# VH-VL binders against q8ixk2r445to577: the designs that were tried, part 74

Target 1, 133 residues: q8ixk2r445to577
Amino acid sequence: FFGMLQNKGLTDYCFDYNPPDENQIVGHQVILYLCHGMGQNQFFEYTSQKEIRYNTHQPEGCIAVEAGMDTLIMHLCEETAPENQKFILQEDGSLFHEQSKKCVQAARKESSDSFVPLLRDCTNSDHQKWFFK
Short names: E, the ipSAE of ESMFold2; O, the ipSAE of OpenDDE; V2, 0.75 times the mean of E and O plus 0.25 times the DockQ between their complexes.

## First folded at step 3 (VH-VL)

Design S1 (framework fv_traxivitug; at its last look DockQ between E and O 0.14; V2 from the best seeds 0.00; counts 0 for: pae E 11.8 > 2, placed apart)
Fold by OpenDDE, second read of step 12:
Structure S1 (fold): chain C 133 residues (1-133), chain A 119 residues (1-119), chain B 107 residues (1-107)
Amino acid sequence: as target 1 above (133 residues)
Amino acid sequence: QVQLVESGGTLVQPGGSLRLSCAASGFTFSDYYMTWVRQAPGKGLEWVANIYSSGSTIYYVDSVRGRFTISRDNAKNSLFLQMNSLRPEDTAVYFCARDWRYFGPFDYWGQGTLVTVSS
Amino acid sequence: QSVLTQPPSVSVAPGKTARITCGGDNIGTKSVHWYQQKPGQAPILVVYDDTDRPSGIPERFSGSNSGNTATLTISRVEAGDEADYYCQVWDTSTDYVFGGGTKVTVL
């Protein structure tokens, strides 16, 4: 699966990553932004290693969850996917992080116009359902 | 500025019915999940019900399920709580609050409306 | 069903530090929120997601959460901090759950 990773509940919002330096893509937080299908910042791939890969840049980035955090941060991909980079995209659209046992949810930031994907307890909410478009 | 104003609280007999209203302003009401939280006199906070933006998803505390109905009218920026088969233990100040980022926290609260259930 | 346990009361002298605990099984794996409530007023969110502070809340208010205990810390306590404080979580089994509340008295 590849393309825009769009939320079902938060209509028209997609995973978005725009690092300040295209040659240094790691260490920043993945956000949600209106789906526009332009550029490289909304293109992701779900791999057989259960990675969510940001592969429009070299070296390629993979979404990770750091210890004690609930945000999605970009790390470098590795030959063997580390545990903190493994996600299961379920048939029902839920995106499950194996290590934390949490689900990825679209969530509102303090600013009413900003959204981010956060790890939360798994629910049946459409805000925890995702699909590639 | 965000404002929530509850109304409808009054004295009612056990077994009676009452409908509470919450008028919202200062934000795009339809974009937010809304909740009711109650507080019995001299007691702590107890969550009652939540309703999501479209109204398609609703949650209740077990003690009110089947008796209370939460609803909303986005065109009127209004939240409602229909309370049927009221019991003395339902006596409380009922607050409406905004569910900020989905499944909490509650970042804005009204001043509450008092519901008293007594014979 | 999740139960959140708070001490019924905490007393603190002005200028000192108050710590309010919220106990729950594996609460460290949940996002804990804290509310301040003064008599006759609505609750106010003072800490969310364990450690984050809403705009307008003084930095004297901080939070932590690990293991089976979440803690709200109020440093350099002022008379105006006297209030009831409630912890709260989301639970997939019981939905929203509040602690019993803690009355903070400034001596």
Scores: ipSAE 0.502, ipTM 0.866, lowest interface PAE 1.0, mean pLDDT 94
Fold by ESMFold2-Fast, scan of step 3:
Structure S1 (fold): chain C 133 residues (1-133), chain A 119 residues (1-119), chain B 107 residues (1-107)
Amino acid sequence: as target 1 above (133 residues)
Amino acid sequence: QVQLVESGGTLVQPGGSLRLSCAASGFTFSDYYMTWVRQAPGKGLEWVANIYSSGSTIYYVDSVRGRFTISRDNAKNSLFLQMNSLRPEDTAVYFCARDWRYFGPFDYWGQGTLVTVSS
Amino acid sequence: QSVLTQPPSVSVAPGKTARITCGGDNIGTKSVHWYQQKPGQAPILVVYDDTDRPSGIPERFSGSNSGNTATLTISRVEAGDEADYYCQVWDTSTDYVFGGGTKVTVL
């Protein structure tokens, strides 16, 4: 699968990654932004290793959640995907983060006016349901 | 603090034209989507038009498409609504509002400007 | 979803709880925002993203949204809460949609 990863509950918001320095793709938080339909910063690939890859820049980035954290951060992809970079896209649209046993939810960023994907306890909320467009 | 001030509302004959302005202050205008919402006397709120922060993408309610044009001037912190081929049913108080989170919510509103379309 | 249905009026005694519903097909999958409008004034945002309050809005205002109904709840109602209340969503199929509004009268 690849394309724009859109939230079912937060209508027309997509995964978006726009690092301020395109030569430094690591360490910044993944955000949610209005889906623009043009790919670019919103174009992601879901791989057979259960990674969510950002292929717009080289080297390729892989979304990860560090231990004890709830934010999705861009890391460098590895030859064998580490557990913190594995997300199971389930039949109902939930993105289950294997290492933490939590689900990705659309939420507002703390102390910010932007929306971000965060790890939360799994529910059947539409804010936890995602699909590729 | 954040302020939105509309101007330009007046009495216009059916078929006439009018340009509304909204002056923004107290925030970085170029970072926000902006919208026009109207309210006919004694009626509810009706969204009219939305414009992206850069001015590149614009949406209209069906009833005004082709007649109204929303635009912005980020250097002057100003939002505009050019209204052509005005109809009596366009009579309303027109509010400009800031789209805080992209396609709503509208967190700050101006006080409104009244447009009356009658003979 | 083409329309949002609100009751035209709700009456409530001071100190009691008012509940204003907003009905729409699968509205629980959308982010619902609520506005308060007093006579002759611009609307103000009182609840956004189903449940959250802007700074300066009293805690007695709260929201919920599930299935086909979103609800604005005003606890410990005060005379100053008398106003029209509007729900609002956005969707690619409907653009911005406001409910018809509910007049809350504090007895």
Scores: ipSAE 0.000, ipTM 0.535, lowest interface PAE 14.1, mean pLDDT 84
Fold by ESMFold2, look of step 13:
Formats: C-alpha cells, sequence, structure tokens
Structure S1 (fold): chain C 133 residues (1-133), chain A 119 residues (1-119), chain B 107 residues (1-107)
C-alpha cells in the first residue's frame, strides 16, 4: 500500500512527517495533520516486511517505537526489518505493533490542540482504525 | 450491570488536598477511557480530566492543570482524582464517567461525590 | 467564554414537541452528544453522534446537527421528561465542552 495513511475516527487527519533538515530524517516524532497531499510529508509505504516507510526521500525512514515508549519516531530502515519497526495493518483497519502488542491510536498531544499517533491498548475504537488513500 | 461508584468527597479547607476514588464494575474497565466531570451547586457540567485505557495519555481542563492528578489502577478497576491546592471554586459534585467512543460520549456515570472547599 | 450556547429554559405542554438547541461555530462538523439530568441525579446519555440513541432511550428522543446548530427533539413530551439537558462536543481547540444546559419544564 502507498499513499496517505488516514484515521477513520479523527476524520481528515493523516500521518505527517516534517523533519527540520531534509537530509536528517531520524529521531523526530510522526504527527497527525490535516490531509492535504502537498509536498512529501504525508506519503508513506506499507511494505511486505510490515514497515511503514517514509520513502519519498533518501535515505528512507521507517517508523519505529522504542522500548517502553508509546510515540512513533523515525528510524533509518534496515535490510531486515527490526521488531520495533513492524506494524500489522489488520483487516478491520487496526494498526497493530507486534513487539508491544498494542495498537496505533490518534491522540491529542498533552497541553496542545495537536494530534499524534500513539501506542494504546487495542480496542474497537475508530480512532485506532487506519486506511490508505 | 455497569456501575460506577465515587467516594472521598468531603469538606476541606482552601489549600487542602483530597483524593477521590471511583470503583467500576460490570464491564472490562481496562478497555475504556475514563473521565471526571464536575458540577458546581446550581451550575452546569464541566469536564475536568480524561485518562486513556492504559493510563499513558491524560488531559485536564486548564483550571486544574498542575493541581489535580487523574490516575487509574486497572487491576483494581479503580479511577482516582488527587486534588491539591483546593480553591473555593473547586466546590462541586464530582462524577466519574466512562468515555465510550474515545472522544466521547460519556455513556455511564456514577452518582457523584460532593467536594466542598470552604473555611 | 461560551463555546456552546443553549437557551436556559424551554416550556412545553404534555404531548407536544420540545426542541432544545445547541449553538456553536461550525458545530455541524462535530459529533454532538446530549445528556438528560434530573434533580439530584447523574446525567444520562440520550443521544450521541448527533442522531443515535443508546439502548433503552425511546424513539421520541431524536437529534439533528447542521451548520451552527445542533437540536435535541423530544416528541410527545411526558411529565417524566422534565429535566436539564446538556449538549457536549469534542474538538481540537476546545476538548470536551458542555453547553450551559436547558431546563425543560412540562406544564
Amino acid sequence: as target 1 above (133 residues)
Amino acid sequence: QVQLVESGGTLVQPGGSLRLSCAASGFTFSDYYMTWVRQAPGKGLEWVANIYSSGSTIYYVDSVRGRFTISRDNAKNSLFLQMNSLRPEDTAVYFCARDWRYFGPFDYWGQGTLVTVSS
Amino acid sequence: QSVLTQPPSVSVAPGKTARITCGGDNIGTKSVHWYQQKPGQAPILVVYDDTDRPSGIPERFSGSNSGNTATLTISRVEAGDEADYYCQVWDTSTDYVFGGGTKVTVL
């Protein structure tokens, strides 16, 4: 799958990545922003290795969750996908992180009106349902 | 049946502290987000705080941020509100409620516990 | 600051229709929930997501939401419908917000 990864419950919001340096894509948090399709910030690829790749620039980034964290951050992709970079997009739209056994949910960032994808206990919430467009 | 039972409301002096509890039963508590809503005497409803099912994401209304702490113990099916630096304007009935659709609605409510902040 | 505006009261005769409004800028783009609260009691959810009813709420309770106004409609009003009614939204700038409440009096 390739395109904008949109949340079902938080309508019109998509995964977005905007690194401050176009040549340094590692270490920043993935956010949710109004879907617009302009530039390269909202295009991701879901691969056969279960990666979510930011692949519109080189080197390619892969979304990861570090041990004990709930935030989605950008790492460099590796030839063999590490466990912390593996997400299963399930048939019901849930986005399951295998290593933590948690689901990606649209969430409001503390003390702001900004939104981010975070790992949460899996539920049937539409805020845990995702699709490519 | 879904039940939410608040406790701990009492009279306390300004600047004091109080801890409210909410005991949940009749549903899988750890699957749901939980909320505190308050109602001052003769006034309307005001949302106070919300906590996600794992406890890792928490939101507060601005007037209580830094003074109140919401928490949960999923093993004991319990929701808590620690209230510090209490002010007369915190006087209210405090309800715990289940956040069913994750950004609302609140589909089940407790009967509330009264907190009075007065000299 | 009032994000959601409700009339403070509505009077309605038994058997008639009560309409309770909830005004807010572009509220039609938000999911609106409605609660009934009788004196000394906790609120009860009566309508959610603009138009849906929880199990156990009679079909004479209905809702609509468009433009800058959401409306709770109570058809064939009964004495037992006398209560305060609150609208509630969530959005990116206001979090969980309740309207000021509307007292419905059945005369």
Scores: ipSAE 0.006, ipTM 0.559, lowest interface PAE 11.8, mean pLDDT 87
ESMFold2 (binder alone), look of step 13: mean pLDDT 92; pTM 0.940
OpenDDE, look of step 13: ipSAE 0.018; ipTM 0.662

Design S2 (framework fv_traxivitug)
Fold by ESMFold2-Fast, scan of step 3:
Structure S2 (fold): chain C 133 residues (1-133), chain A 119 residues (1-119), chain B 107 residues (1-107)
Amino acid sequence: as target 1 above (133 residues)
Amino acid sequence: QVQLVESGGTLVQPGGSLRLSCAASGFTFSDYYMTWVRQAPGKGLEWVANIYSSGSTIYYVDSVRGRFTISRDNAKNSLFLQMNSLRPEDTAVYFCARGLYRWSHFDYWGQGTLVTVSS
Amino acid sequence: QSVLTQPPSVSVAPGKTARITCGGDNIGTKSVHWYQQKPGQAPILVVYDDTDRPSGIPERFSGSNSGNTATLTISRVEAGDEADYYCQVWDTSTDYVFGGGTKVTVL
C-alpha cells in the first residue's frame, strides 16, 4: 500500500511530515494535517516488513516510537525493520504498534486545531482507523 | 489579486552568472511553495527548481543541480534564482510560479523573463 | 524518470469538442494537471487534480484520468481556446514532468 494515510474519524486529515531542515529528515514528530491529495509530504508507503516509510527524501525515513513515548517520530529505515518501526495495518483500519501493544490515534491539542498521531490503548474508535488514499 | 513579476533576464556569455528575481504580491507568500519553470524558444515547459514555503526544502532538476541556487526572502515577498556556469542550453524564458499543496501544481505564473546564453 | 506523451496537434471546428490525451505508465495512479499557454503569454492552470477547475475557468474545460491515459476535454470550442496545452504530473520530490504540449487549432 502507498499514498496518503488518512484518518477515518478525522476525515480531512492525513499523516504529514515536514522537517525544518531537508538535510536532516529524522528526529522530528509526525503530524496530521489537511489532506491535499497530492502526495509529497503526505506520501507514505506501507511495506511488507510492516514499516510506514516516508517517500519524499533520501535516505528514506521510517516512522518509529521510542520506548516510553507516545509520539510518532521519523527515524532512519533499517535493512531489517526494528520492532519500534513495525505497525500492523489491520482489516478494520487499526494501526497497531507491535512493540508497545498500542494503536495509533488521531488526537487534538488543547486550544488549537493542531492534530497529531499518538499511541493510545486500542479501541474501536474511528480516530484509530486509517486508510491509504 | 495574485501577481508574480520576474526580472533579471538578459544576454550572458557561456560560463557566466546571472540572478533572477520574482516579486510576489496579493497573497501570503510564506504559505506557498514556489517554483521556477523555463521554456526554451519554440519548446515546451521544463521544471527547474522548487523551494518549500519555509525555505528549508529545495529541489532541482538534474541538469542544473550544483549550478543554480533557488532561494527566497519571505519578509520581502521575493523568490530568487542564482544561475552560475551558464550554458547555451539554459537559454529560455524563466517563469516563477506559485505552488499549491506543496510542489504539486502551479496555479499562478509570472509573465517570465528571457535569459539568452550566447557568445 | 516518467515521460508524458501528448499528440503534437489537434484541429477542431468551432462549437465541437477537442480532446487532448496525455499518456504515461500508470498515469491513472497520479494526479494530472493541465495548463493553457497562448503565444507570448504565461501558462494558465485550467484543470488540476485530474478533474477540478480553478475559479474563473469555464465549465467547458474538464478532465479525466484512468489507466495509462489522462484526457483534457474542451467542449463547445471557441476561437479563444486556440493555444498550446500541457499536461503535468508529480511523481517524486524531484520528478516534475510536463508533456511535450499539444497545439490546438480552431478552424
Scores: ipSAE 0.000, ipTM 0.517, lowest interface PAE 14.4, mean pLDDT 83
Fold by OpenDDE, second read of step 12:
Structure S2 (fold): chain C 133 residues (1-133), chain A 119 residues (1-119), chain B 107 residues (1-107)
Amino acid sequence: as target 1 above (133 residues)
Amino acid sequence: QVQLVESGGTLVQPGGSLRLSCAASGFTFSDYYMTWVRQAPGKGLEWVANIYSSGSTIYYVDSVRGRFTISRDNAKNSLFLQMNSLRPEDTAVYFCARGLYRWSHFDYWGQGTLVTVSS
Amino acid sequence: QSVLTQPPSVSVAPGKTARITCGGDNIGTKSVHWYQQKPGQAPILVVYDDTDRPSGIPERFSGSNSGNTATLTISRVEAGDEADYYCQVWDTSTDYVFGGGTKVTVL
């Protein structure tokens, strides 16, 4: 699966990664932004290694969850996907992070109208459902 | 303390060329998006151009595309705007500003430099 | 293509509340930022991402955004708040877009 990773509950919002340096893409947080279909910052790939890859740049980045965090951060992809980069995209659209045992949820930033994907306890909320478009 | 200082603004004739500079200090220049925004006398703000930290990704407002070139030198903490084929409607104070993401806000601005295009 | 509409001027008495609107088609789905500019000075960010406030900006400045209107609210207005205020968004067709600006006059 590849393309825009769009949220079901938060209509018209997609995974978005916009680092200040396109040649050094690691270390920043993945956010949610209006789906614009222009690729690049909103183009992701779900791989057979259970990675969510940001592969519009070289070297390729993979979404990771750092210890003690509930945010999605871009790391470099590795030959063998590390545990903190493994996600299961379920048939029902839920995106499950194996290491933390939590689900990715579209959430509003505190005291803001901006949105980010966060790890939360798994529920049946449409805000935890995702699909590639 | 974050500082942005523009320079190079002057009077030029229509069809002429001019190069603006912006000197940055007080932050890691190479970590940020940079932008030019202009303001015609007595008018509002108009975005002109953006550039990524490495300089490989650039965006322009339509009215300046093909005439203006934004660039940067991270080793010198400097942002530039090369303006060619200048028109009277390009007359404005030109501000450099710092951005975090392509679609984010501009959190720090310089005081601006005045460019006047007139016969 | 995207147009942000602001009233050209707003007058307010000291101590009262000023509200500056920014109209745009479905602007409630976008992140709106606000800038204050005094004569001969650089713009200053006063609100970003609709409601967030930069450090150093008084809590008297607040923002909201829903439907087709974003609003900058300045409570307990002071003489020093007299300035031009601009809203700003990003649009896929026009990139960065500013409103026309609103002159706030403190009576």
Scores: ipSAE 0.005, ipTM 0.619, lowest interface PAE 11.2, mean pLDDT 91

Design S3 (framework fv_traxivitug)
Fold by ESMFold2-Fast, scan of step 3:
Structure S3 (fold): chain C 133 residues (1-133), chain A 119 residues (1-119), chain B 107 residues (1-107)
Amino acid sequence: as target 1 above (133 residues)
Amino acid sequence: QVQLVESGGTLVQPGGSLRLSCAASGFTFSDYYMTWVRQAPGKGLEWVANIYSSGSTIYYVDSVRGRFTISRDNAKNSLFLQMNSLRPEDTAVYFCARERYPGFWFDPWGQGTLVTVSS
Amino acid sequence: QSVLTQPPSVSVAPGKTARITCGGDNIGTKSVHWYQQKPGQAPILVVYDDTDRPSGIPERFSGSNSGNTATLTISRVEAGDEADYYCQVWDTSTDYVFGGGTKVTVL
């Protein structure tokens, strides 16, 4: 799968990565933003290695969650995906982070009307269901 | 048994301050986002503030931003609402509620505590 | 805009069906939740995520949500269902918003 990764419950919002420095794509939080249909900062690829890749800038980034955290952070992709970068996209649209046994959910960002994907206990809510457009 | 118990509601003068408490029991408090919802006498429900379990994400309805502060103490299974610069329109029963993700609904609710702001 | 419109009151005879509407711009794209509140009591969740019921809520309570209208349906109404009912959504522009409430009278 590839394209814009959109939330079923928060229907106008897509995964978005807009690093402040094009030469340093690592270390910043993945956000949710209004889907614009133009790819770029909202273009992601779900790979056979269970990675969510960001290929808009070089070097390519892979979404990861550090142990004990719930935020999705951009890391450098590895030749073999480490466990913290593996997300299982299930038939119902859930993104299951196997290492933590939690699901990716749309949630509000501190002190703003912005949204971010966070790890939460898995449920059947549409806020935990994602699909590529 | 899952339970939420509010306390602290009383009569206060306009411009005064008050702190509400909510004691949680019967569930792992630190795993849940918590909210305050109010209801003016004879009126409908109005969301006031919420605080996320991750600790840093806090939101307020515009009419109370800068005046109210929501906080929590996970070690004591307690939620708080510090209310400053109180106005007559803040008169309401204040409910503590557990927020359920991912749909952003509230269950259970406490029985509420009445705050009256009057001169 | 996330203003939710509910009729102020609905009257229904015992054993009949009550339908309570919650109108909002593109509400069918949002998750709608419904609460029952009796005088002097805290609200109780009766329907969440448009259609789902918490444990302990009878099957005669059901929900639907499409387009610009969500509906709470109470079939085979009983005297004990007399209460105020509130719809609620979460929205990016207004955060959490409740409908104005509907007083259901069983008579």
Scores: ipSAE 0.005, ipTM 0.540, lowest interface PAE 13.9, mean pLDDT 84

Design S4 (framework fv_traxivitug)
Fold by ESMFold2-Fast, scan of step 3:
Structure S4 (fold): chain C 133 residues (1-133), chain A 120 residues (1-120), chain B 107 residues (1-107)
Amino acid sequence: as target 1 above (133 residues)
Amino acid sequence: QVQLVESGGTLVQPGGSLRLSCAASGFTFSDYYMTWVRQAPGKGLEWVANIYSSGSTIYYVDSVRGRFTISRDNAKNSLFLQMNSLRPEDTAVYFCARVWGKYHTAFDIWGQGTLVTVSS
Amino acid sequence: QSVLTQPPSVSVAPGKTARITCGGDNIGTKSVHWYQQKPGQAPILVVYDDTDRPSGIPERFSGSNSGNTATLTISRVEAGDEADYYCQVWDTSTDYVFGGGTKVTVL
């Protein structure tokens, strides 16, 4: 699977990664933004190692969630995916983070009108259902 | 021309039900989130309910949750508000509006409204 | 913010500047939108996302938002600007919230 990773509940929003500096590709939070259909900062690949890869810049980035945290952060991809970078894209569209046993949910950022993907207890909410377009 | 036209407002008795409709024209209705906003006579604006472009409901204001149901028919470019267990406090002009802006938090196009009066 | 506070009325002379405030805890962290409503008419969006204007809205309308106060500024006020003005935010606790409205009178 590859393309723009779109939310079923928040229908016009896609995973988006727009690092503040092209020389600092890692360490920043993944956000949700209006889907523009042009790929670029919204182009992701779901790999056989259960990674969500960001291929727009080199070196390639992989989405990770650190222990005890709920935000999705861009890390460097490794030859063998570490557990914090593994997500199971399920048949119902849920994106299950194996290490934390939580699901990725489209959520409003607290004290803001902006949206971000966060780890939350798994439900069958459309806000937790994702698909590649 | 971009336009929203509400209909269905009338006098109903307390405890009654009413269905409001909103007809959209001049834009691709299925691309936009939609909302209902009401205004009691002589009072301010109060948001009622939002619906995603796909038809999934986002939110309701607490005072109508469980009584009102927002829905849409994208094939007919129509938005609906089913109102059950109506109370005198629900008396208001009901506007449909298009949700707009970078984060889907503004309302840029509004209908002229339809008056719902809940009284015996 | 659970509540947005607006002054109930503002009076301004023609050609002068009117300022309508919208108060709320940490409102500067939220996107504020402003609506104009004339008697018997639907609201019109005049400023959105704190500072942006929809197509067709004169440059005399501008907005700002910082700390605990958002402000709608109407420069070179005209008689036709007489209306009720509402601020609005999306509030994570209560969802969409409108202020109580400010009646602008051009004297």
Scores: ipSAE 0.000, ipTM 0.526, lowest interface PAE 15.7, mean pLDDT 85

Design S5 (framework fv_traxivitug)
Fold by ESMFold2-Fast, scan of step 3:
Structure S5 (fold): chain C 133 residues (1-133), chain A 120 residues (1-120), chain B 107 residues (1-107)
Amino acid sequence: as target 1 above (133 residues)
Amino acid sequence: QVQLVESGGTLVQPGGSLRLSCAASGFTFSDYYMTWVRQAPGKGLEWVANIYSSGSTIYYVDSVRGRFTISRDNAKNSLFLQMNSLRPEDTAVYFCARSYRFPKWGFDYWGQGTLVTVSS
Amino acid sequence: QSVLTQPPSVSVAPGKTARITCGGDNIGTKSVHWYQQKPGQAPILVVYDDTDRPSGIPERFSGSNSGNTATLTISRVEAGDEADYYCQVWDTSTDYVFGGGTKVTVL
């Protein structure tokens, strides 16, 4: 699948990656922003290795979660996907992070009006349901 | 200067196989989604297969699924279409096209096409 | 099935304006691209993202997209504009979808 990865509960929000420097695409947090239908910072590819790739610049970025963390960070993609970069997109729309055994949830960023995807215990909440548009 | 050059089209018998190639130059091939689009004689454009920039995610139109295989070699800037179990209705000019990597999923550059004729 | 409906043909006199429509449910929420194809040639992109023109395409070509109809407008038509024109969108369920094509005849 590819396109904008949209949340079912936070209806108008999509995965978004907009690093401060387009020549340094790794190390920054993935955010949620109003879906604009124009791709760009919201264009992602879900691969057969269960990666969520950001294909705007080379080298390609892959979303990862570091051990002990709950934030989604952009890392470099590898020839063989490491476990921290594997997300299972399930039929019900859940996005399950294999290494942590947790699900990606749309959440309000601490002390702000912004939203981010975070790892949380898996629930049947619409805030944990995602689909490509 | 962006160029896409297809090759491999020829006359084949029903049930036969054929491999098409597309050589890309003038851009960073691995940044782009690549697509095969076909056009039967006197008919319109029909999308056939799409392959993402990484090469691991691919989609086919229903009529060719299980018979055609799209692949790419990013080190060689090449796109391929392996066609098996060919049918007369697969007769068409096959175009290699580059998809906008973002945002719009349109085709900004096309090759000249290569003609595949499936006939006895 | 997401289908894009184009009239099969449009006839226009030289110097007049041709309008080619592309109908689809909520097509105004999608990005529409237009291609020109002359006999024996590959398609070329003439309008992308509803309204924009690639470098080298004359200003006579313009596009619009709202509601259920996208339109390619060719002003001050020339004999060399005679061709088949296709609209195209991308959709998650169908990937790339082309309209059936419109043959523009300049006579």
Scores: ipSAE 0.000, ipTM 0.518, lowest interface PAE 16.3, mean pLDDT 84
Fold by OpenDDE, second read of step 12:
Structure S5 (fold): chain C 133 residues (1-133), chain A 120 residues (1-120), chain B 107 residues (1-107)
Amino acid sequence: as target 1 above (133 residues)
Amino acid sequence: QVQLVESGGTLVQPGGSLRLSCAASGFTFSDYYMTWVRQAPGKGLEWVANIYSSGSTIYYVDSVRGRFTISRDNAKNSLFLQMNSLRPEDTAVYFCARSYRFPKWGFDYWGQGTLVTVSS
Amino acid sequence: QSVLTQPPSVSVAPGKTARITCGGDNIGTKSVHWYQQKPGQAPILVVYDDTDRPSGIPERFSGSNSGNTATLTISRVEAGDEADYYCQVWDTSTDYVFGGGTKVTVL
């Protein structure tokens, strides 16, 4: 699967990654932004290694969860996907992070109008459902 | 109404091969994870294999890995279990089951099972 | 890895309450499902997500889960409740895990 990764509950919001330096794509947080399908910031791929890959630049980036964190951070992809980069995208739209045993949820930043994907306890909320467009 | 019907169970010799089938009806088959669960005579339930709707993700219990292959044909609403290098300890009733509610996975519907007997 | 422990058997008189336990380390943090199986039949889901009951399952069947023990409670037991009962959980490391099963005998 590839394309825009859109949230079901937070209608019209998609995974978005816009690093300050296009030549250094790692270390920044993945956010949610209105789905626009423009440029490369909203193009992701779910791979057979269970990665969510940002492959619009070389070297390719893969979404990871760092220890103790609930945010999605861009790391470099590896030949063998590390455990903290493995996600299960279920047919029902649930996006499950295997290592943390939590689900990716569309959430509002505290005291902000911005939205981000965060790891939360898994629920049946549409805010935890995702699909590629 | 949801229905799962297993077939293919029979007597085979150790080292032999067998292919089980499960015919699904009453629901959108392609939307669900499907599983095989087995039960040795007089014993409890044991999960065997699981396959995602797309078939791209598969999991096996360790004891059957490398010998069994789970697959599905969504166009035919069918689930399969190819069993190779069969052992006496593989003797069991094999159930086809529909999985539900990730990540709180359980089984909401089961077939009546098909008996596989591995004996010389 | 993950082990779910059930008593091998539980005996109960008609009209009384049967309690079937399922022990596991921190099982209270997981979702437990319960299945009823009668001889020669397929298992039937009777309780899911610790406490929820599928449609068609009598209210006599209830579940709880806390700490290291999940419990299936069958109130006002009937002869037709005689069966094997299995608890089950799912884990990312071990996938689906069943308890050993409990034979409920109605005296």
Scores: ipSAE 0.009, ipTM 0.618, lowest interface PAE 9.6, mean pLDDT 91

